VHH binders against Glycosyltransferase family protein 64 C3. Designs and how they scored, part 25

Target 1, 302 residues: Glycosyltransferase family protein 64 C3, of Arabidopsis thaliana (Mouse-ear cress) (q9c975)
Amino acid sequence: DPDPCDATNQREFQKLRSDQITVLINGYSEYRIPLLQTIVASYSSSSIVSSILVLWGNPSTPDQLLDQLYQNLTQYSPGSASISLIQQSSSSLNARFLPRSSVDTRAVLICDDDVEIDQRSLEFAFSVWKSNPDRLVGTFVRSHGFDLQGKEWIYTVHPDKYSIVLTKFMMMKQDYLFEYSCKGGVEMEEMRMIVDQMRNCEDILMNFVAADRLRAGPIMVGAERVRDWGDARNEEVEERVRDVGLSSRRVEHRKRRGNCIREFHRVMGKMPLMYSYGKVVNSVGEQGLCRKAGKLVFCDRD
Key: E = the ipSAE of ESMFold2; O = the ipSAE of OpenDDE; V2 = 0.75 times the mean of E and O plus 0.25 times the DockQ between their complexes.

## First folded at step 11 (VHH; framework vhh_7nfr_2)

Design g3 (from e7 with S106H; at its last look DockQ between E and O 0.69; V2 from the best seeds 0.66)
Fold by ESMFold2, look of step 11:
Structure g3 (fold): chain B 302 residues (1-302), chain A 123 residues (1-123)
Amino acid sequence: as target 1 above (302 residues)
Amino acid sequence: QVQLQESGGGLVQPGGSLRLSCAASGFTFSDYWMSWVRQAPGEGREWVSDISGSGGYTYYADSVKGRFTIARDNVKNTLYLLMDSLKSDDTAVYYCARELYYGGDHEGYFDHWGQGTQVTVSS
């Protein structure tokens, strides 16, 4: 798309395909290519996936390596999903959210190159999204908070509530690509510039965009099997991260992302993020309680 | 080809000061966050400080906050670490590293490292 933001390029929601999703998956690290290939193959095997766009953001990757990657992606990925490898012209993290005319589905799945999810859980997430198409739906969540001592917004994890879905696995309507990249005028331009300065926080900004459109929080879904290969206990990339003082690095990471929240709040003049509670699971183990003879017992089925 | 070369280490008494430099080449220096990481004898590497591409944002490990200052010169493509009030615990090889962020809620990781410069704090 020569102008991804041309107003005629945005198709009406009801005219987009409703039975499938388009996967937009980032790739950057050349040493993760084998993992990326397995993740693409996994998504391509699902009947709900119409197409997979691999968005390659590393400007230093040789063309020969990208050609080999594309050949491997198409050779080793089963199923009928179309697969594209897009060499991004910019290393900006904002580029992951550019709208593309080839995306003809209502839903897009934004994901990283190091997260695997089982097929049943992917389909469940899609069913939850179909019932809530204006909300972000994902498996990894975080919270904004207000630090009373420091009197400022912070980025944190809270056991009982969340307001931010991570791009590790984020399902959303494709309209948010246009909202993020093409709309919002000077405010969004400044916030995208903050993402570029921080080289961070594009996912947080998308959460601001979605929350600002509707006053509803995101939805966390459970997965039967999800693997985060960025976790230090699972992956060699975390081994190189383990070569530094992990606690001091995590504190810096949280402070940097908290600074993004404060900057986005400043630019917008409001805090659109809303808390959600609970995790939606595909479980049938719950059973109601009834009163019989003054006691609580499980309800009869006949 | 990305190259990072540290200099400016040496021997200093407790309470003393040093200025480390890291010359960068082979990439657009101002586009990247840069970090200092140190390794004491017999220990793993410890992150010390980082600075944004423009220089507008800086962060420090608690162990050095208030004593060390990270800076950069994007015209000379040089990263600096100004170390004051040095303590014996600061004795380490100090590395210059280029930070990358590839998306999601991951800490940045370092894809290129210098060879390091020794800092020794002793009486």
Scores: ipSAE 0.615, ipTM 0.843, lowest interface PAE 1.6, mean pLDDT 85
Fold by OpenDDE, look of step 11:
Structure g3 (fold): chain B 302 residues (1-302), chain A 123 residues (1-123)
Amino acid sequence: as target 1 above (302 residues)
Amino acid sequence: QVQLQESGGGLVQPGGSLRLSCAASGFTFSDYWMSWVRQAPGEGREWVSDISGSGGYTYYADSVKGRFTIARDNVKNTLYLLMDSLKSDDTAVYYCARELYYGGDHEGYFDHWGQGTQVTVSS
């Protein structure tokens, strides 16, 4: 396989398409194939989507099934977007950020195979990104914090600020694929190894990379219709997934992601994540935060 | 075919110790997080502990923290749970489960389970 980090694969930003995006969607579970097809069809129907790459991470999936999937994706997607199905060489979560020579757009959308977003929201996100091409733009956000009692960095949900965009829906400039996969030397290699060991936190790591480079936080954008099917609260989730107490597992999961933050911090020797405030919405309303009754709230909210 | 088989359960007095084993086959054992999950009579399944593929990361439920130790031998394709200072509340069927992560925001799910081994803590 060609070296994804070959310098010849890195295109000048100005030579890349600015009018459309490339969608990189991760697939893994055969159970989600119907949903994946729906999601791909939706993205393909958008005029701003140049190409869709389905990155299949499950090496155990039969070729026949993948062939059928590819046929279905190409036959039943209504748009003009080119569709590719790529079986990943490994199940590594890092693989989703490998640079690819076929990507000829400035903007790349990273997304999961269990998140649906409406076309208007997608276009809006792209518009926001175009105005801020160096920033990560997404709909799902989290935060980091420092627990004073434990004297450690933690992964949190904060109502007023955020520093992490999740890969459920993450728009970025193509260059960040190279920054993640090809640059950063030994430190970045170590952090990628941590992702492989944890089988998690590639999204957090990308935020580390972006924040370190840009010295700014991500941008949260509003979506009109967004559905996260991966949420265990959905009825469509397999019973086996819901069999173990969800609450306790969620707590542990957050702790684990906190550990990722701590590990990345350790390796980098600094905390690059930066807080952002406010949600950019597709409205004429105030996007800023105001202090009301001692609390930070959106200025346009009562 | 993925197979998980638990062993080592039994009757033990409060304060006693047990070592559970789970023999794994049919997949690259070291590539997966492995978990112990238990189910007490009349209760739902409770996550107990998990361990990363390499064994470098371990996590425990608060209820067992400090008493239980999860370990693995990737050469033998075996998962272990060392249980010390056992309590009556630890009485349950203990299951070995393969854990799968495919997303960052959501916790992993268990795609394969063993048949379980009974642990009874009673005076």
Scores: ipSAE 0.685, ipTM 0.869, lowest interface PAE 0.9, mean pLDDT 90
ESMFold2 (binder alone), look of step 11: mean pLDDT 86; pTM 0.880

Design g4 (from e7 with Y102W; at its last look DockQ between E and O 0.62; V2 from the best seeds 0.00; counts 0 for: pae E 2.1 > 2)
Fold by ESMFold2, look of step 11:
Structure g4 (fold): chain B 302 residues (1-302), chain A 123 residues (1-123)
Amino acid sequence: as target 1 above (302 residues)
Amino acid sequence: QVQLQESGGGLVQPGGSLRLSCAASGFTFSDYWMSWVRQAPGEGREWVSDISGSGGYTYYADSVKGRFTIARDNVKNTLYLLMDSLKSDDTAVYYCARELYWGGDSEGYFDHWGQGTQVTVSS
């Protein structure tokens, strides 16, 4: 197979399509195939989506199942977007960011196989990205922070600032795929190895790459409807009580991502992440409070 | 394909020690984070500890930190849990689980589980 990092095959930004995006969706679990099919169908129905690449990372999935998945993806998707299913050569999370010569759009949308977003919000995000093509644009954000007590970088959520866009929904210029996968010498090789060792944090590393290259933070955009099926906090109340012990794992997961930030900082010798403030929204009306079913709620919601 | 088999459970007095083992097969063991998860009678499952593929990173639930040690032997494809200073609250079925994480900030989940081994700490 060809070297994805051959610079002679990377197309110039100006020669790429400016009116549409390519969606890159990670897939691994055969259990999530029904949800993946729904998400692909949703993206394919948008006129701004030129193509959808499903990047399949599970090497043990039978070829027959992948053939069936591909047929279902193309048969039951309502739009005209080109749909490809790519069986990745490795299970590395870094592989989601490999540059691909078939990607002919300036923008790529990196997303997970369990996040749904409405078409209007997708189009709005693209509009924001077109005005800021060098920045990462997304709907899910987090922050790096410095814990003064422990004297260490941490992974957290701040109420009024952010520095990290998640690959749940991350729109960016396709050049960052090349920067992540092919540049930065031994330094980036070590950081990509940390991603492999952690089996985690490829999204954080992409934020480091973009911030270091541009010296600017990302942009948060609002969505009218977005659902993250991978977030355990969205489970039913009965389920949450049953799984009390698993909340310790959620805390541990965030500490593990803090370790990634510390390792990337150690390897680079600097902290390139920069804070951004504010959320770009399509429109928000002023809301009053109304009495609905005896409860005081905002008037324009059920 | 993927198979996980726990062993080493049993009856122990409070303050006692046990070593659990989990034999793994059907996958490249050293590439995956592995976890111990326990389930007490009538309770939900509780994450106990996990360890990176190389063994270089370990994490523990607050309830067991300082008493339990997770380890792995990538030559023997075996995961271990060394349990010291056992308490009645540690009574549970202990499961070996393989972590799957594929994208984003979502915590991973366990895509393969062993059948479990019973640990009972008598008062």
Scores: ipSAE 0.502, ipTM 0.797, lowest interface PAE 2.1, mean pLDDT 85
Fold by OpenDDE, look of step 11:
Structure g4 (fold): chain B 302 residues (1-302), chain A 123 residues (1-123)
Amino acid sequence: as target 1 above (302 residues)
Amino acid sequence: QVQLQESGGGLVQPGGSLRLSCAASGFTFSDYWMSWVRQAPGEGREWVSDISGSGGYTYYADSVKGRFTIARDNVKNTLYLLMDSLKSDDTAVYYCARELYWGGDSEGYFDHWGQGTQVTVSS
């Protein structure tokens, strides 16, 4: 395979398409194939989508099944978007950010195979990104914080601020793929290794990379209809998963992601993550949030 | 085929120690996080501890922290749980489970389980 970091593969930003996006979807579980097909069909129906790349991360999946999947994706997707199915060479979560020569758009959407977003919301996100092309734009956000008691950085949910956009739905400029995968030298390599060891936190790392470069936080956008099927609170989640103390696991999961933040901080020697405030919504009215009675609310709402 | 087989359970007095083992086969053991999960009678399954593929990261439930130690031997494809200072509340069937993580904020899930080994702590 050609070196994804070959300089010849890096296109000038101005030469890339500005009117459409490329969607990079991570797939892994055969169980989610029906949902994946639905998601791909939805994205393909959008006029702003130039191409969809399904990045399949499970090396154990039979070729026959993937062939069938590809056929189904191409046959039953109504749009004009080109569809590709790429089996990743490894199950590394870092692989989702590999540069690809086939990506000819300025904007790239990173998303999971278990998140559905309506077309209008997708278009809105793209519009917001076009106005802020250097920022990460997404729907799902988290925050970092410093625990004074433990004297350590933590991963958290904060009602008033955020600093991390999740890969559930993350729109970015294509350049960040190269920044993540090809640049940063030994430090970035070490942080990617941490992602591989943790089998997590590639999204946090991307936020580190973006924030370090831009010196600004991400942008949260509202969605009219968004469904996260991967959320453990869904009824469709297998009972076996639910039975293992969801609350305790969530806490532990957050702790682990906190550890990622700490490790990345250690390696970089600094905390690049930046806080953002407010939510951009698709409305004619107020686009920002205001603090009222200690809560973040829409400024135009009582 | 993925196989997990627990062993090492038994009857022990309070304050005693046990070492559980889980033999793994049918997959690249070092590529996966592995967990111990226990289930007491009449209760749901409780996560106890997990360890990264390389063994570089370990995590414990608060209930066992300081008493239990998770370890692995990737050459032998074996997961271990060293249990010290055992309490009556530690009585449960202990399961070895393969943990799968895929993507960002997604919580890992267990895609394969062993049959379990009984641990009974009683005077």
Scores: ipSAE 0.684, ipTM 0.868, lowest interface PAE 0.8, mean pLDDT 90
ESMFold2 (binder alone), look of step 11: mean pLDDT 86; pTM 0.874

Design g5 (from e7 with Y101W; at its last look DockQ between E and O 0.66; V2 from the best seeds 0.65)
Fold by OpenDDE, look of step 11:
Structure g5 (fold): chain B 302 residues (1-302), chain A 123 residues (1-123)
Amino acid sequence: as target 1 above (302 residues)
Amino acid sequence: QVQLQESGGGLVQPGGSLRLSCAASGFTFSDYWMSWVRQAPGEGREWVSDISGSGGYTYYADSVKGRFTIARDNVKNTLYLLMDSLKSDDTAVYYCARELWYGGDSEGYFDHWGQGTQVTVSS
C-alpha cells in the first residue's frame, strides 16, 4: 500500500470540493452490519455527500461477508454518493484518520457505525463547518477539567462548556487527517501509540491536534434527530454489553479517558484543549437520543 | 476458536491470598485487553480488573484496589489475578474475559468468557 503520508497525496485545500463532504464510517462488528447499512443509506441520500468510505477494522471478518456487505451497500443505497468498503490493515483506532487519496472534499465527516443523524442535521452541521472550516464540528461533546484534589486532568461532562468533540459525529477539514497521521513527529507518534495501547482516545487526540493548531475549541451543533445506538444506556443494547454493572464501568471509562488526557498532556508538555461555550442550533436539538423506559430521551438525562 | 480457562480458585481464610490464572488460546493474546469479572451468589457480575494488551495499563474496581493485582504473560498467553487480603465479600466465581473496545466514548464489552473458577473466602 502506498504511504498515506506521501506529500503527493496531500491536496491543496483550494482544489478540494467545497460543496460536498466525504463520510468516513468505522465498522467492526458483524452484528452492526444491518445498522451500518441503514446509516450508509441515509448518508448516501444526502446531496451534500460525495462519497462514503466504510472503514472496516475487524481483520477476522470473512471476506465473503464483506463482499456481501459491499454489494448490499452499493445496491441499496439510493444516493449518487460513491461507496467504498475498505478493510483496514490494522485494527488500530488511529487508522480512521489516515489520509486517503480518494477523499476529494474539503470537509470530512468522521462517524461511527451506530449513530444515525437526520439529513437536515447533517446539512446544518456542514453549513456550520463551512463558516468555520478550521474547527471541529460535532454533536457529541465532552470536556476536560483539572481536579484540584487529585491535581490531575480529568475527562468530564460539563453543562456549560466543552472542549472535546467525539468521533460519533465529527466534521473536520481534510487537513487534520494529515496533521493527525503524518505530522507532529516523535511526540505525535507516541500519542498514537498510546491510543493503540489504550484502544481508545483517538477522538481526544484529534481534539488535541486541532486545538493545538487552531488555538480554539470545537463547535457543538444541535441535531433534530440523532440516535446513538451504541450508548450503553439504551435498553436495546445487547445483554453482553450490560452483563457487568454499567454504572461502575462508566465511571471507570471516564477515568480511563482522563488518563488519556493526562498522557497526551505529558507527551505534548502542554494542554492544548480549549473550551467552547454554547451550542449552535438550527432547531431544538441535543446530543444523542437514547431509549429509556420505552421512551426516547436524551442520553445524558436520567 | 477463542478459549479461556480459569484456574487457581479455592477455599481460603479471610486475610489469605490466592492467585488466579487464565489460559488463553485461539487469538493473539497481546492484542486484547483482558478482564477479570466476578459473580457472587445471587448477585450480578462485577468487573474486578482489566489490563491492556501490553500490560502497560491496569485498572481496578474500587472494591479490590490495593488488594488485587492483575498481570499477564503474553509469552505464555496467561492472565493472572493476584488476590491479597481476601475478604468474605470476595467470595464469587471469577471469570476471565476478553475485552473489546470500539473507541470513543463507548465502553468496552466482553466477547469471550471462561468457565470461571470458584473463590471462597471463609473462616
Scores: ipSAE 0.745, ipTM 0.894, lowest interface PAE 0.7, mean pLDDT 91
Fold by ESMFold2, look of step 11:
Structure g5 (fold): chain B 302 residues (1-302), chain A 123 residues (1-123)
Amino acid sequence: as target 1 above (302 residues)
Amino acid sequence: QVQLQESGGGLVQPGGSLRLSCAASGFTFSDYWMSWVRQAPGEGREWVSDISGSGGYTYYADSVKGRFTIARDNVKNTLYLLMDSLKSDDTAVYYCARELWYGGDSEGYFDHWGQGTQVTVSS
């Protein structure tokens, strides 16, 4: 039962592997196990993935089901990546960011159990991260905003800017696991408690952590194929999983996430989130984006 | 074994009041957000209200805001819905539901439901 914040779990960036990533994938719903198995198999087929840690957060899952899951994960996943199934000690969403001594890569990929991405786009995201190792890199983004009428911070989508990368696909340096879980004193303890109370918003809190360390926003990466099985707009989900009307629930869900932003701002006494603009794409023969003076610009523009 | 049992429904006149209760057992009640969801005869289910595990956060559908109050007693493992100023369109079976969230931007869902209690508002 190792202490996740023990000094041996906090390793210097330069001593970690630079050529591969570790995938940390959350699992909770027993219903999603078949999808989780296909997603793990997909990641395991990539040569840039050294390890896949399936972080199982539902303590009530029968041991027999977990044993079968582990057998399937190892039996049907191609490639050389090591695969682990880790029964979390609690259902806390904060536990997905616990540092672990078995993670020997500079980069970690934080992802959910319902998002698929093609191998080429995964490798491209890693190449972008390698050029920007202090930044969060991901394919799904949102924004904080300020509602002038209510005079309060909100959670929203802007068409032309973003400040939040979602844990649907979030690539980051391993150091942020320690920053989130082990550092920041009483402020981070209170903010992690807010995540537990809301049973949500761990991804928003990680964005606060990264932004507070780095005075630059995250990076959105385009993917040729990415499928979000959890987005009801893309396809109908099973009746058992989504049993009530989605439109009124979506509005309240976004209000709850806005409340998280307001609570994190209150606890920290500042708003560290910064906006980023543009999407980095892997397009041969088309204009790409390059960093210039802290902004994204077209690489070929004269 | 998770169990949810509603009570307190009945027949009321428009403008009347009712208090619904939901007894919970088989899980750590204070760890979960709880919800009230209603279903009129022949209609789909409609979310009514949520409350956080501690009771510190509450949310309401626009149709009931200002008239309904959600509350919980974590010592007695009981969820409540205080309904005031009842209207005929509040007529429905009211269900107590346990909310399950996976984090991130995905909406939550209800993994356990009670049997429901009928509320009828008629002249």
Scores: ipSAE 0.551, ipTM 0.819, lowest interface PAE 1.9, mean pLDDT 85
ESMFold2 (binder alone), look of step 11: mean pLDDT 85; pTM 0.868

Design g6 (from e7 with Y102R; at its last look DockQ between E and O 0.57; V2 from the best seeds 0.64)
Fold by ESMFold2, look of step 11:
Structure g6 (fold): chain B 302 residues (1-302), chain A 123 residues (1-123)
Amino acid sequence: as target 1 above (302 residues)
Amino acid sequence: QVQLQESGGGLVQPGGSLRLSCAASGFTFSDYWMSWVRQAPGEGREWVSDISGSGGYTYYADSVKGRFTIARDNVKNTLYLLMDSLKSDDTAVYYCARELYRGGDSEGYFDHWGQGTQVTVSS
């Protein structure tokens, strides 16, 4: 697209497809291509997926490997979704949120190349999103917090509240692509530059964008089957994808993402992130406990 | 083709100092976070320090904070680690590495590593 921010590229929400989604998947590492192919095949099997755009951000990848990747993506993905492989002009993480004229659905799913979500959970997330189209909907959440001793905003996990949906699985209306990439003037320009400097935190910035516009927090949805190949605790992950767990790196990672929150707060002069509580689940199940054979179990359990 | 080459290791007495260098080529050096990672004999790899592309952000493992300084020269495409107050448990092969990032809440991986340079701290 010659100008992704041209106003003619932003179609009215009401004129976009309402019954399907477009999946935007980042790819970078050649070693994760087998995972990427599996994830694309999985999403393509769902009737709610209109198209899948693989956004390739590694400028060093040989053209022959990308041609083979595209052939594999289309050959091994059995659904009717159209599949595109887009070579990005740079490795900037901001580019994952560029609006694209080929996206004709109200909803987009932003996802990473190392997380698998089952089809029922994907469709459930879409149902929740359709009832809440202005909110970010996702399965992986984190929180901002304020460290009173250090007197600074931090990136953390609270067990009972959250304010940030991760790009591992982030469903949103496509309008937020324009809000992130094309609007907000000099403040957004500076915050996008911070993402480039950090080489991270584009997901946190999108959460700032959505929270500021909506003035409500995101929605966490439960998934029935989730495989997070990039999680360091996953012992069945392919060896090449497990190299993340270097000693001390997790502390540094949290500090760096906390610094992003502090920088975005500084640029905006406010903290737009809002806490949400609870997880939306797709089942009504027994909630009562009964004593059976001397232990507490759910009453409908034999 | 991306290349990273460490130098500056050697034998040092406890309390001594060394400066490690890592020459980078085959990519736009200033666009990438760079890291130092070390591996002691018989141990796993330990992240030591990293630095942003511009040099404006630096982070250190608690075990080296206050004793080690990471720096970069984007004109010479060189990463440095100044090590002071060296202790016996700093003995390791030191690698420079280019950070791979994947977006989101991923710690990422290092997609390119140097061959390493040995640092030995002994009396």
Scores: ipSAE 0.627, ipTM 0.846, lowest interface PAE 1.4, mean pLDDT 87
Fold by OpenDDE, look of step 11:
Structure g6 (fold): chain B 302 residues (1-302), chain A 123 residues (1-123)
Amino acid sequence: as target 1 above (302 residues)
Amino acid sequence: QVQLQESGGGLVQPGGSLRLSCAASGFTFSDYWMSWVRQAPGEGREWVSDISGSGGYTYYADSVKGRFTIARDNVKNTLYLLMDSLKSDDTAVYYCARELYRGGDSEGYFDHWGQGTQVTVSS
């Protein structure tokens, strides 16, 4: 495979398409293939989507299954968007940010295979991004903080501010793919290694990269209908996740992500993350919808 | 096929120590986080500890912090749990589990489990 960081793969921003986006969606679980198909179909239906790249990260998935998946994605996606299924060379979470020569749009949407967003909200997010092309724009946000007792940076949820957009739905300029994957020298390499070791926090790292360059925080956008199937508060997730004392794990997971922040801070020698305080809304619901007791509810309300 | 097999459980007095082992096969062991999970009688499963693929990161439940040590040998494809200062409340079936992370804010989940090994702490 060609070096994704080859200079020939870098296109001038002005030469990239400004009217559409490229969707990079991560796939991994065979059990989520039906949902993935639905998500891809939805994105494909949008006139602002030029291309959809399904980045499959599970090397154990049989080729036959992937072939079938590709056929299905191509056959049953109604839009004119080009669809690609790419078997990732590794299961690294960093791989989702690899620049690709096939991406010819200024805007790139990073998303997971378990998040559905309505078309209007997608378009709105793109509109907001167009007005702020250097900003990370997303729906799911978190924050960093400094714990005075522990004298350490932490990963947290704050009601009034945020500094981290999650890869559940993250719109960015294409350049950030190169910034993440190809630039930053030894420090960036070390941080990518941390992501590989942690098997997490690529999203946090991207926020570090963006904030360091832009010196501004991300933009949270509201969405009318967002379904986060991966939210642990969903009953469906609970069924899959064997009833392990989930509460303790949640706390631990947050601590773990805090450790990522600390590690990145250590490597960079600074805290580049910047706080944002506003949510840009277009008649919006804030957080993901969860299915509880057969009903769709806001994940935080039930 | 992914296989996990626990061993090392047994009867021990309070304050005693045990070492659990989990033999893994059927996958690249070093590429995965591994966890110990326990289930006491009549209780749900409780996460105990996990360790990164390289072993560079370890985490513990508060209930076992300072007493238990998780380790791994990637050459031997073996996960370990060193349990010191055992208490009656530590009595449970202990499972080895392979952990998967989806990335982002999503918590990891366990996709493979061993059969478990019984640990009984009793005077």
Scores: ipSAE 0.701, ipTM 0.880, lowest interface PAE 0.8, mean pLDDT 90
ESMFold2 (binder alone), look of step 11: mean pLDDT 87; pTM 0.884

